# Designs tried in a protein design chat: miniprotein binders against q9bqp7. Part 52

Target 1, 240 residues: q9bqp7
Amino acid sequence: VPQNWFPIFNPERSDKPNASDPSVPLKIPLQRNVIPSVTRVLQQTMTKQQVFLLERWKQRMILELGEDGFKEYTSNVFLQGKRFHEALESILSPQETLKERDENLLKSGYIESVQHILKDVSGVRALESAVQHETLNYIGLLDCVAEYQGKLCVIDWKTSEKPKPFIQSTFDNPLQVVAYMGAMNHDTNYSFQVQCGLIVVAYKDGSPAHPHFMDAELCSQYWTKWLLRLEEYTEKKKNQ

## First folded at step 26 (miniprotein)

Design Qo13
Fold by ESMFold2, look of step 26:
Structure Qo13 (fold): chain B 240 residues (1-240), chain A 100 residues (1-100)
Amino acid sequence: as target 1 above (240 residues)
Amino acid sequence: SPEMAKELVQSIEWLAKEVEELLRMGDPWYAIWMARLAVDFAEDSGDPELIAKVELLLAEALIKAGDPRAEEIIEKAKKIAEELGSPELIEEVEKVRKKK
């Protein structure tokens, strides 16, 4: 029940780019400004139950690893994710230098894990690219826009050392994807739009990644939930 | 503490309701991820009835996704229900098994 509903799709745009579009993926620079990012909105609007469970998980990890061990664990998870995204951008980008390809970057269980997914990915239109919803006033940085099995998707890449992802992203990952989708569809830097989402969870041991596909109907349902979170954030900020 | 244990149970129950919503939305794959989190926290709670109930929810999500691993989870919940001797929980196990 958002008070100010706004559509996720733009009827003035095609769901697929024309053949005359640039052959290199878009990489729009992230602007430093005062409007909130998708991740900030989601972090600031967690329910009390989400906060409690996150703190419970953190305390269990600290008991298991020690405080310093937990800091090292979280730092390593961040670095693994960063390296994974760097590798995927290199693999999917036509602009690469053979001498600069890092062999260590390509030698990864996570990269092995996604190989069967990458065979179904084509028509890459954007990589590590900023999006801004010019009407709803929020920004984000999406991982990838490409076709997956013939469907143009906003694709989000995740790493997991276990069957479960990092707990905070587990609660809100589909909302993050649809927020990026809505922003891109209403961002003048983009001449096309996207109806579908894909979340890919890669595993450190190289086990086949899980592709979570979200069709237009699912995306619309998650979009409604995103709009509620954005409204909550706006009201919270107004009353600070 | 008793208050913290109560809040954990309430938070797991909240998470279970989120899983049910995801299943109603037609997203069994994301429901599986959320249900696995719920099972992990339920095991942390040490409450066997809560563990079995959340395991059955995970099994329902696996069934809707067409994942045969649902049978393993149903058997885990069945063993707990039999050990507790709970007629309500045994009935819930059977209802989920019939959805296969």
Scores: ipSAE 0.800, ipTM 0.921, lowest interface PAE 0.7, mean pLDDT 86
Fold by OpenDDE base, last read:
Structure Qo13 (fold): chain B 240 residues (1-240), chain A 100 residues (1-100)
Amino acid sequence: as target 1 above (240 residues)
Amino acid sequence: SPEMAKELVQSIEWLAKEVEELLRMGDPWYAIWMARLAVDFAEDSGDPELIAKVELLLAEALIKAGDPRAEEIIEKAKKIAEELGSPELIEEVEKVRKKK
């Protein structure tokens, strides 16, 4: 049980979009501060088993690709991910904010992969927007807040180049999503609440993306796990 | 090293427990994801019993997700169990199959 329990959902906020909600998605810049990011918390609180498995995977990849090949692979994964997020932001942004869509960004297997998901995405409220949980003292950058199949979700987009995913992106994804949800739900910059999460894994070959929908109950369960990770992080930092 | 091999097995077993917990939580999608990872590492270990065990967890996750690929995974685990001559694994295979 977390020592510092805090609710994921804010009872003072409504799930109903206020008529005053701007038609333009929120894009709050991430401020560089002393507050840890969700990603940092998760990375610093990985289990010994997670660390071992990641290292083992890295070693196997280096054996297969060579050191330089692995560096290139890692760089490409990062670049492809970035481009994919940029493309999605462009697609999900209102037309008026569409700078000249680099048509090349839209011609990716990843974009093809998520087309069927995008059909079910509407009511975009935030894109690449910073969230801060003031009480729990963490920050994050969420990819998207939108309605998926009529349910308002924090959406996290992932890329997978190979059927074997980049393992670093596989651990704690649900925790990341709920951390963003909890922060957003208590961030004064946001007037609304989110109760659901969605993880979408896009594939480079254009194969249909896999959506993982998390309802409020499942999000609440992961939230408890997130709180434990946050406490562990806080304790580790006090002892340094 | 033998120590690394042991640690690999322990880490896979940990991952298997995480999969079981995810199944208990009602997240078959993430259970599938983590179970596939477990299978990959189990194959790397070369331990057929461990492979069969995590394959069965994958199968359970697939069943809960309504994924038809569950049958293929069950058959893979069954084959391993038969090759090992493990009555315990065979029984576990049949238990998983009955969850369909």
Scores: ipSAE 0.810, ipTM 0.920, lowest interface PAE 0.6, mean pLDDT 91
Fold by OpenDDE base, last read:
Structure Qo13 (fold): chain B 240 residues (1-240), chain A 100 residues (1-100)
Amino acid sequence: as target 1 above (240 residues)
Amino acid sequence: SPEMAKELVQSIEWLAKEVEELLRMGDPWYAIWMARLAVDFAEDSGDPELIAKVELLLAEALIKAGDPRAEEIIEKAKKIAEELGSPELIEEVEKVRKKK
């Protein structure tokens, strides 16, 4: 049990959007402060087993691709991910705020992959928006808050070039989502709360993306795990 | 190195426990992802007993998700168990099959 328990859901907030919710998705800029990001907390609190498996995977990839090939591969994965997020932000943004859509961004296998998911996405509340949990002292940048099949979710978009996911992106994904949920639910910049999470894995070849829906109960279980990771991070920082 | 091989096995066993926890939590989708990763590393280790164990976890996750690919994985684990002549693994295969 976490020593510093904090609820994931805010009882003072309504689950129902007020009719006064802005028609434009929130986009709060991430402030680079001394406050750790969710990603940093997770990376710094990886288990020895996770670290070992990641290194083993890296070594296998270097054996297959060479050192330069692996660097190129890694760079391409990050670039493709960035472009995909930019394309999704453009698609999910209101038409009036649509910058000239780079048609090239929309012509990707990843965008094709998520088309069936996008049909079930509505009521976009936030896109590429910063969240801060003031009490627990962490920040994050969430990809999307929207309704999926009528349920308000924090949506996290992932890219996979191969059917086997990029291993670095597989560990702790549920924890990342619930960390964003918990922060948003207690961030004063947001008037609403989220009870569900959605992880979407898009594929480069355009094959149908896989949605992973997390209900409130599952999110609560992962939240406990997140709190333990945050405590571990805090303890490690005190000892440095 | 023998040390790295041992550490790999220990890490896969850790991952297997994480999969079991995910199954207990009621997240078969993420359990499938983690179990597939465990299978990949188990195959890299070359330990057939470990492969069979994590294949069975994958099968259990697939069953809970309602994925028809569960049968193929069960048969793979069964073949390994038979090749090893492990009555314990054969029993575990049958236990997983009964969950279908």
Scores: ipSAE 0.808, ipTM 0.920, lowest interface PAE 0.6, mean pLDDT 91
Fold by ESMFold2, fold request of step 28:
Structure Qo13 (fold): chain B 240 residues (1-240), chain A 100 residues (1-100)
Amino acid sequence: as target 1 above (240 residues)
Amino acid sequence: SPEMAKELVQSIEWLAKEVEELLRMGDPWYAIWMARLAVDFAEDSGDPELIAKVELLLAEALIKAGDPRAEEIIEKAKKIAEELGSPELIEEVEKVRKKK
């Protein structure tokens, strides 16, 4: 249980969009500063078991692929993820022209994998947008805020290659989403509030992506776990 | 080394506890994802009892999500339990099957 609990939702905010909500999704730039990112907090508070399993996975991959092969593998996975996010931002953004889109990027298996999910996504309010929690002092860069099947969600897009997952993206996914949600709900750059989360795992071979929906109650339970990680991070910083 | 093998087993057991917590929270979808990871590492360990135990945990998560693939996982765990001759593990297999 955290020593100092803080609510994930802002009681002064409505779920309803303000009358001035833009037709163009928000994209708040990420400022470089000294407060920690969600990703840094999670990385620096990994349990010894998480660290051991990650290292075990890396050594298995190196044994299979060789050290150069593993470096190439991880570089390709990173590039595929980057291209996937760029494609999704382009698809979901009303302001980009077809001349600005890489047509080959839009034809990837990952994009095919999420087609059935995209049909249920509407009302896009933010894309690749920075969030900052002014009170708890952390920042992040969320992928998307949009309605999924009528529910406004913080949406996180993940890629997965079968059968060789990139394990670093696996641990703590729900904590990352709720941390972004809490930050956005307490960030003056946003006038609305989000209570639900969605994690979408896309597959390289085009197989239908799995949508992992998290309602407000589940998000609140993950928020408690996030607060414990943030508290642990803060205590580590005090001890230098 | 025997030291690394012990740490692997302990880390898999930690991961299994995380899966159990996810099930208590009512998130069987993320529990499935994490349980599959546990099965992968358990297979890496070569410990048949550990493999069967985490497979049963994966099956439990699949059942809670309403996923029919639970049956094939239960059968994998059953085969291991029979080869080990463990009455306790055989009983655990049947407990999970009855939850379907």
Scores: ipSAE 0.813, ipTM 0.930, lowest interface PAE 0.6, mean pLDDT 86
Fold by OpenDDE base, look of step 26:
Structure Qo13 (fold): chain B 240 residues (1-240), chain A 100 residues (1-100)
Amino acid sequence: as target 1 above (240 residues)
Amino acid sequence: SPEMAKELVQSIEWLAKEVEELLRMGDPWYAIWMARLAVDFAEDSGDPELIAKVELLLAEALIKAGDPRAEEIIEKAKKIAEELGSPELIEEVEKVRKKK
């Protein structure tokens, strides 16, 4: 049980969007602070087993591709991910519909992959927006807050080249989503709260993306795990 | 090295426990994801018994998710169990099949 328990949901916030539905998604810039990011907390609190598996995977990839090939692969994966997020932001943002959409950004297998998910996405509230949990002292940049099948979710978009799980993106994804949820629900920059999470895994070959929907109960369970990771991080930093 | 092999087995066993926990939490999708990872690393170990065990775990996750691919995975595990001549693994295969 976490020593410093804090709720994921804010009882003072209504699930009903107040009538001022901003016609434009929020995009709060990430401030460079001494405050750790969600990603940093998760990376610094990986288990020995997770670290071992990641290193083993890396070694296998280097054996297969060579060192330079692996660097190129990693760079390409990163670039593809970035382009995918930029394309999604353009698709989901009402304002960017006016900018000459780089048609090349939209012509990707990943975009094809998520088309069926995008049909169920509506009511976009935030895109590439910073969240801060003032009490628990962490920050993050969330991809999207929108309604999925009528439920308001924090949506996190992932790219996979293969139907096989990409080890780097898989271990702590649910924790990342709930960390963003908890921060947003207590961030004064937001007037609403989220109760659900959605992880969307897009595939390079255009095969249908996989939606991992997390209801409020499942989110609460992962929130407890997140709090434990945050405590571990805090303890490690005190001992340094 | 024998030490690295041991660490790999321990890490696969850790993944297996994570899958079981995810199934208990009611997240069969993420359980499937982690189980596939366990299978990948079990294949890297080259231990047929370990492969069969994690395949069965994947099958359990698939069954809980209502995924029809569970049968293919069960048959894969069964074949390995038969090749090993392990009555214990054969029994485990049948236990998983009954959960379908």
Scores: ipSAE 0.771, ipTM 0.898, lowest interface PAE 0.7, mean pLDDT 90

Design Qo13
Fold by OpenDDE base, fold request of step 28:
Structure Qo13 (fold): chain B 240 residues (1-240), chain A 100 residues (1-100)
Amino acid sequence: as target 1 above (240 residues)
Amino acid sequence: SPEMAKELVQSIEWLAKEVEELLRMGDPWYAIWMARLAVDFAEDSGDPELIAKVELLLAEALIKAGDPRAEEIIEKAKKIAEELGSPELIEEVEKVRKKK
């Protein structure tokens, strides 16, 4: 049990979108500060087993691709991910920003992969927006807040080049999502709360993306795990 | 090295426990993802018993998700169990199959 328990949901906020919610998605810039990011917390609190498996995977990849090949692979994965997020932001942004759409960004297998998911996405409230948990003192950059099948979700978009997941992007994904949820729910820049999460894995070959929906109960369970990771991080930082 | 092999097995066993926890939590989707990783690393270890065990966990996750691919995974695990001549593993395979 976390020593410093804090709720994921804010009872003072309504689940119903207020009519006063801006029609334009929020895009709060991430301020680089002394406050740790969700990603940093998760990376520095990986288990010995996770670290071992990641290193083992890296070694296997280097053996297969060579050192330079692995660097290229890693760079390509990063670039493809970035382009995919840019394309999604463009798609999910209001029509006024559509005129500046790079059509080349839209011609990807990843975009094709998520088309069926995008049909169920509506009511976009935030895109690439920074969140800060004021009490727990962490920050993050969330990909999207929107309704998926009528449920308001924090949506996290992932890319997979192969049917086998990129191991680095597989560990702690649910924790990342709930960390963003909890931060948003307690960030004064947001007037609403989110109770659900959605992880979408897009495939390079255009095969249908897999949606992973997390309801409020599941999010609450992952939130407890997140709090434990945050406490571990805080303790490690005190000892450095 | 034998030491690295041991550490690999221990790490896979850790993944297996994580999968079991995810199943308990009611997240079969993420359980499937983690179980697939466990299978991949188990195959890398070359330990057929370990492969069969994590394949069964994958099968359980697939069953819980309602994924029809569960049967194929069960059959893979069964084949390994039969090749090993492990009545215990065969029993576990049948136990998983009954969850379907």
Scores: ipSAE 0.802, ipTM 0.917, lowest interface PAE 0.6, mean pLDDT 91
Fold by OpenDDE base, fold request of step 28:
Structure Qo13 (fold): chain B 240 residues (1-240), chain A 100 residues (1-100)
Amino acid sequence: as target 1 above (240 residues)
Amino acid sequence: SPEMAKELVQSIEWLAKEVEELLRMGDPWYAIWMARLAVDFAEDSGDPELIAKVELLLAEALIKAGDPRAEEIIEKAKKIAEELGSPELIEEVEKVRKKK
């Protein structure tokens, strides 16, 4: 049990969109501060086993691709991920804010992969927006807050390249999502709360993306795990 | 090195426990994802018993998700169990099959 328990959901906020919520998705800039990001907390609290598996995967990839080939692969994965997020932001943004859609960004297997999911996405509330948990002292940048099949979700978009996925994106994804949820639910910049999470894994070959829906109960379970990781991080920093 | 091989097995066993926890939590989707990762590393280890174990976890996750690919995975695990002559693994295969 976490020593510093804090609820994921804010009882003072309603799930109902207030009529005063702006029609335009929120895009709060991430401020560089001494406050750790969700990603930093998760990375610094990886288990020995996670670290070992990541290194083993890296070694296997280097053996297959060579060192330069692996660097190129890694660079391409990051670039493709970035372009995918940019494309999604463009798609999900209101038409009035659509900078000239770089048609080239839309011509990707990843975008093709998520088309069936995008049909079920509506009511976009935030895109690439910073969240801060003031009490627990962490920050994050969430990809999207929108309704998926009528349920308001924090949506996290992931990319996977077949046949060998980038393994670093596989660990702790649910924890990242619930960390963003908990932060948003207690961030004063947001007037609403979320109770559900959605992880979407897009594929480079355009094969149908897999949605992973997390209900409030599952999110609560992952939230407990997140709190433990945050405590571990805090303890490690006190000892440095 | 033998040390790295041991650490690999231990890490896969850890991952298997994480999959079991995910199944207990009621997250079959993420269990499938993590179990596939476990299978990949188990295949890298070359330990057939470990492969069979994590394949069965994958199968269980697939069953809970309602994925028809579970049967293929069960048959793969069964074949390994038979080749090893492990009554314990054969019993585990049958237990997983009964969950379908």
Scores: ipSAE 0.813, ipTM 0.921, lowest interface PAE 0.6, mean pLDDT 91
Fold by OpenDDE base, second read of step 27:
Structure Qo13 (fold): chain B 240 residues (1-240), chain A 100 residues (1-100)
Amino acid sequence: as target 1 above (240 residues)
Amino acid sequence: SPEMAKELVQSIEWLAKEVEELLRMGDPWYAIWMARLAVDFAEDSGDPELIAKVELLLAEALIKAGDPRAEEIIEKAKKIAEELGSPELIEEVEKVRKKK
C-alpha cells in the first residue's frame, strides 16, 4: 500500500465533458523543470528482473544484427515512432492548423494499421500536451486525449515492427497512461477529467492495430502500482 | 554462464508472477503480452519444464481474452509435458483446458 495515497480522479471535476467541444486541442508545452517526468520515474524504478530481461534482449539482438546493426535498428525504431506520432498529430489536429501534410508521413504501414481505431476516435481535447501533478510532483507529455467509442480516454500510441511489442515499451505502459491521467485530472490547465485509458499498438505491416482499453477500475489498480513506483523513486533520490 | 542461466530463470519466474497478477487484475490482454515475453525467454533458457509452465500461463490469458489460439498453446504445453513424462505438468495442462 502506498504511504502517500492520492486519488487518480478529481471529485471537483465533472465527468461530463462540457458540451463545448474545444474547437482546438490543447497543446501545453513541456517546461524543463527539476520535476521528474513519468518516463524518468519508471526508468529509474525498474526491477532487477526488468533490467536483466532488457539486457538479455539487447544481447540477443546484437548477436543477430551485430553491434552496428543493433544501433541502426534502434535508431530506425525511434525515428519511425517519432514520424508516426507526428502523422497522428497531423491527422487529429483541426484542418486549419495542418501544416503542409507531408503526404509521405501518411503513407506508413502504422497509419494504415490504426485506421480502424481512428474511426472510433472523436472529440480530441489535447495532443502532445504537458501534464503536471503539483501535489505528487511529477510531469509528463501525453500523446492524446480524445473520446474512444464515446469514452474520454488518455490515448497512448505505440509502434511495433513485430507481432511482439518492443520490450522497452512493454513493462510499464499501463503505468505511464494512468500517471498521465492522474496528473491531468489534477492539473489546473485542464478543466475536465479522464476516467479511461487506451493503449494502441500499431503494426508496421499495416495489420489492424490492437486497442488495449482500460476502464476506470483497471486504471485505479494500475494507479496504486504507479504510486508505489513514485515513492520508490522519491526514496532513491533522498539517498543520493 | 551458470550465473546468467540462474538469473534468466529467476526473471522468467518473475514474469510468470506478473502474468498471474495481471490475470487477477482482469487485464488479459496485457497478460498475453507479458506471457509471450515469458515464453520467448523460457525458450532461451532451454528448460522444457519452464517453457511448458509459461505456455500454460499464456494459454490461461488467451482463454480469459476469448482468443481461439489458446488451444494451440495448450497442445504445445501438453506435448512438452508428455515428452518430459511429468504427471504434474500433465495435470496442470488438463486444469488449464478445463478453464476454456
Scores: ipSAE 0.766, ipTM 0.898, lowest interface PAE 0.7, mean pLDDT 90

Design Qo14
Fold by OpenDDE base, look of step 26:
Structure Qo14 (fold): chain B 240 residues (1-240), chain A 100 residues (1-100)
Amino acid sequence: as target 1 above (240 residues)
Amino acid sequence: SPEMARELVQSIEWLAKEVEELLRMGDPWYAIWMARLAVDFAEDTGDPELIAKVELLLAEALIKAGDPRAEEIIEKAKKIAEELGSPELIEEVEKVRKKK
């Protein structure tokens, strides 16, 4: 049980969007502060088993690809992910804010993969927006806040080249999403709250993306796990 | 090294526990994801018994998700169990099949 329990949901915020549907998604810039990011907290609090599995995977990949091949692979995965997020931001942004859509960004298998998910996405409220939890002292950059099948969600987009997920992008993903939810729900820059999470795994070959929907109950369970990781991080930093 | 092999087995066992927890939490999708990792790493051990056990765990997760691919995974585990001549593993296969 977390020593410092804090709710994921803010009882002072109404679940009903205030009628001012902002016509434009929020994009709050990430401030460079001494405050740890969600990603940093998760990376620094990985279990010995998680670390071992990642290192074993890395070693296997190096054996298969060589050291330079592995570096190239990692770089390409990163670049593809970045381009995918840029393309999604462009698609989900209002037409008025669309810089000239690089048509080449839209012709990816990943974009094809998520088309069926995008049909169910509406009411985009935030894109690539910073969140800060002032009480718990962490920050993050969330990909998207939108309605999925009529439910307001924090949406996190992931890319996978293979049907087997990239191990680095799979560990703690639910924790990342709920950390963003909890931060947003208590960030004064946002007037609304989210109760659901969605992880979308897009595939390079254009096969249908997988939507991992997390309801409020599941989010609450992962929130407890997130709080424990945050406490572990805090304790580790006090001892350094 | 034998030591690395032991650590790998321990890590697979950890993944298996995580899958069971995820299933208990009501997240079959993420359970499937973690179970697939367990299968991948079990294959690295070359231990057919371990592979069959984690395949069955994947099958359980698939069943809970309502995924029809569960049957293919069960049959894979069954084949391994038969090749090993393990009555215990065959029994486990049948237990998982009954959950469908």
Scores: ipSAE 0.735, ipTM 0.884, lowest interface PAE 0.7, mean pLDDT 90

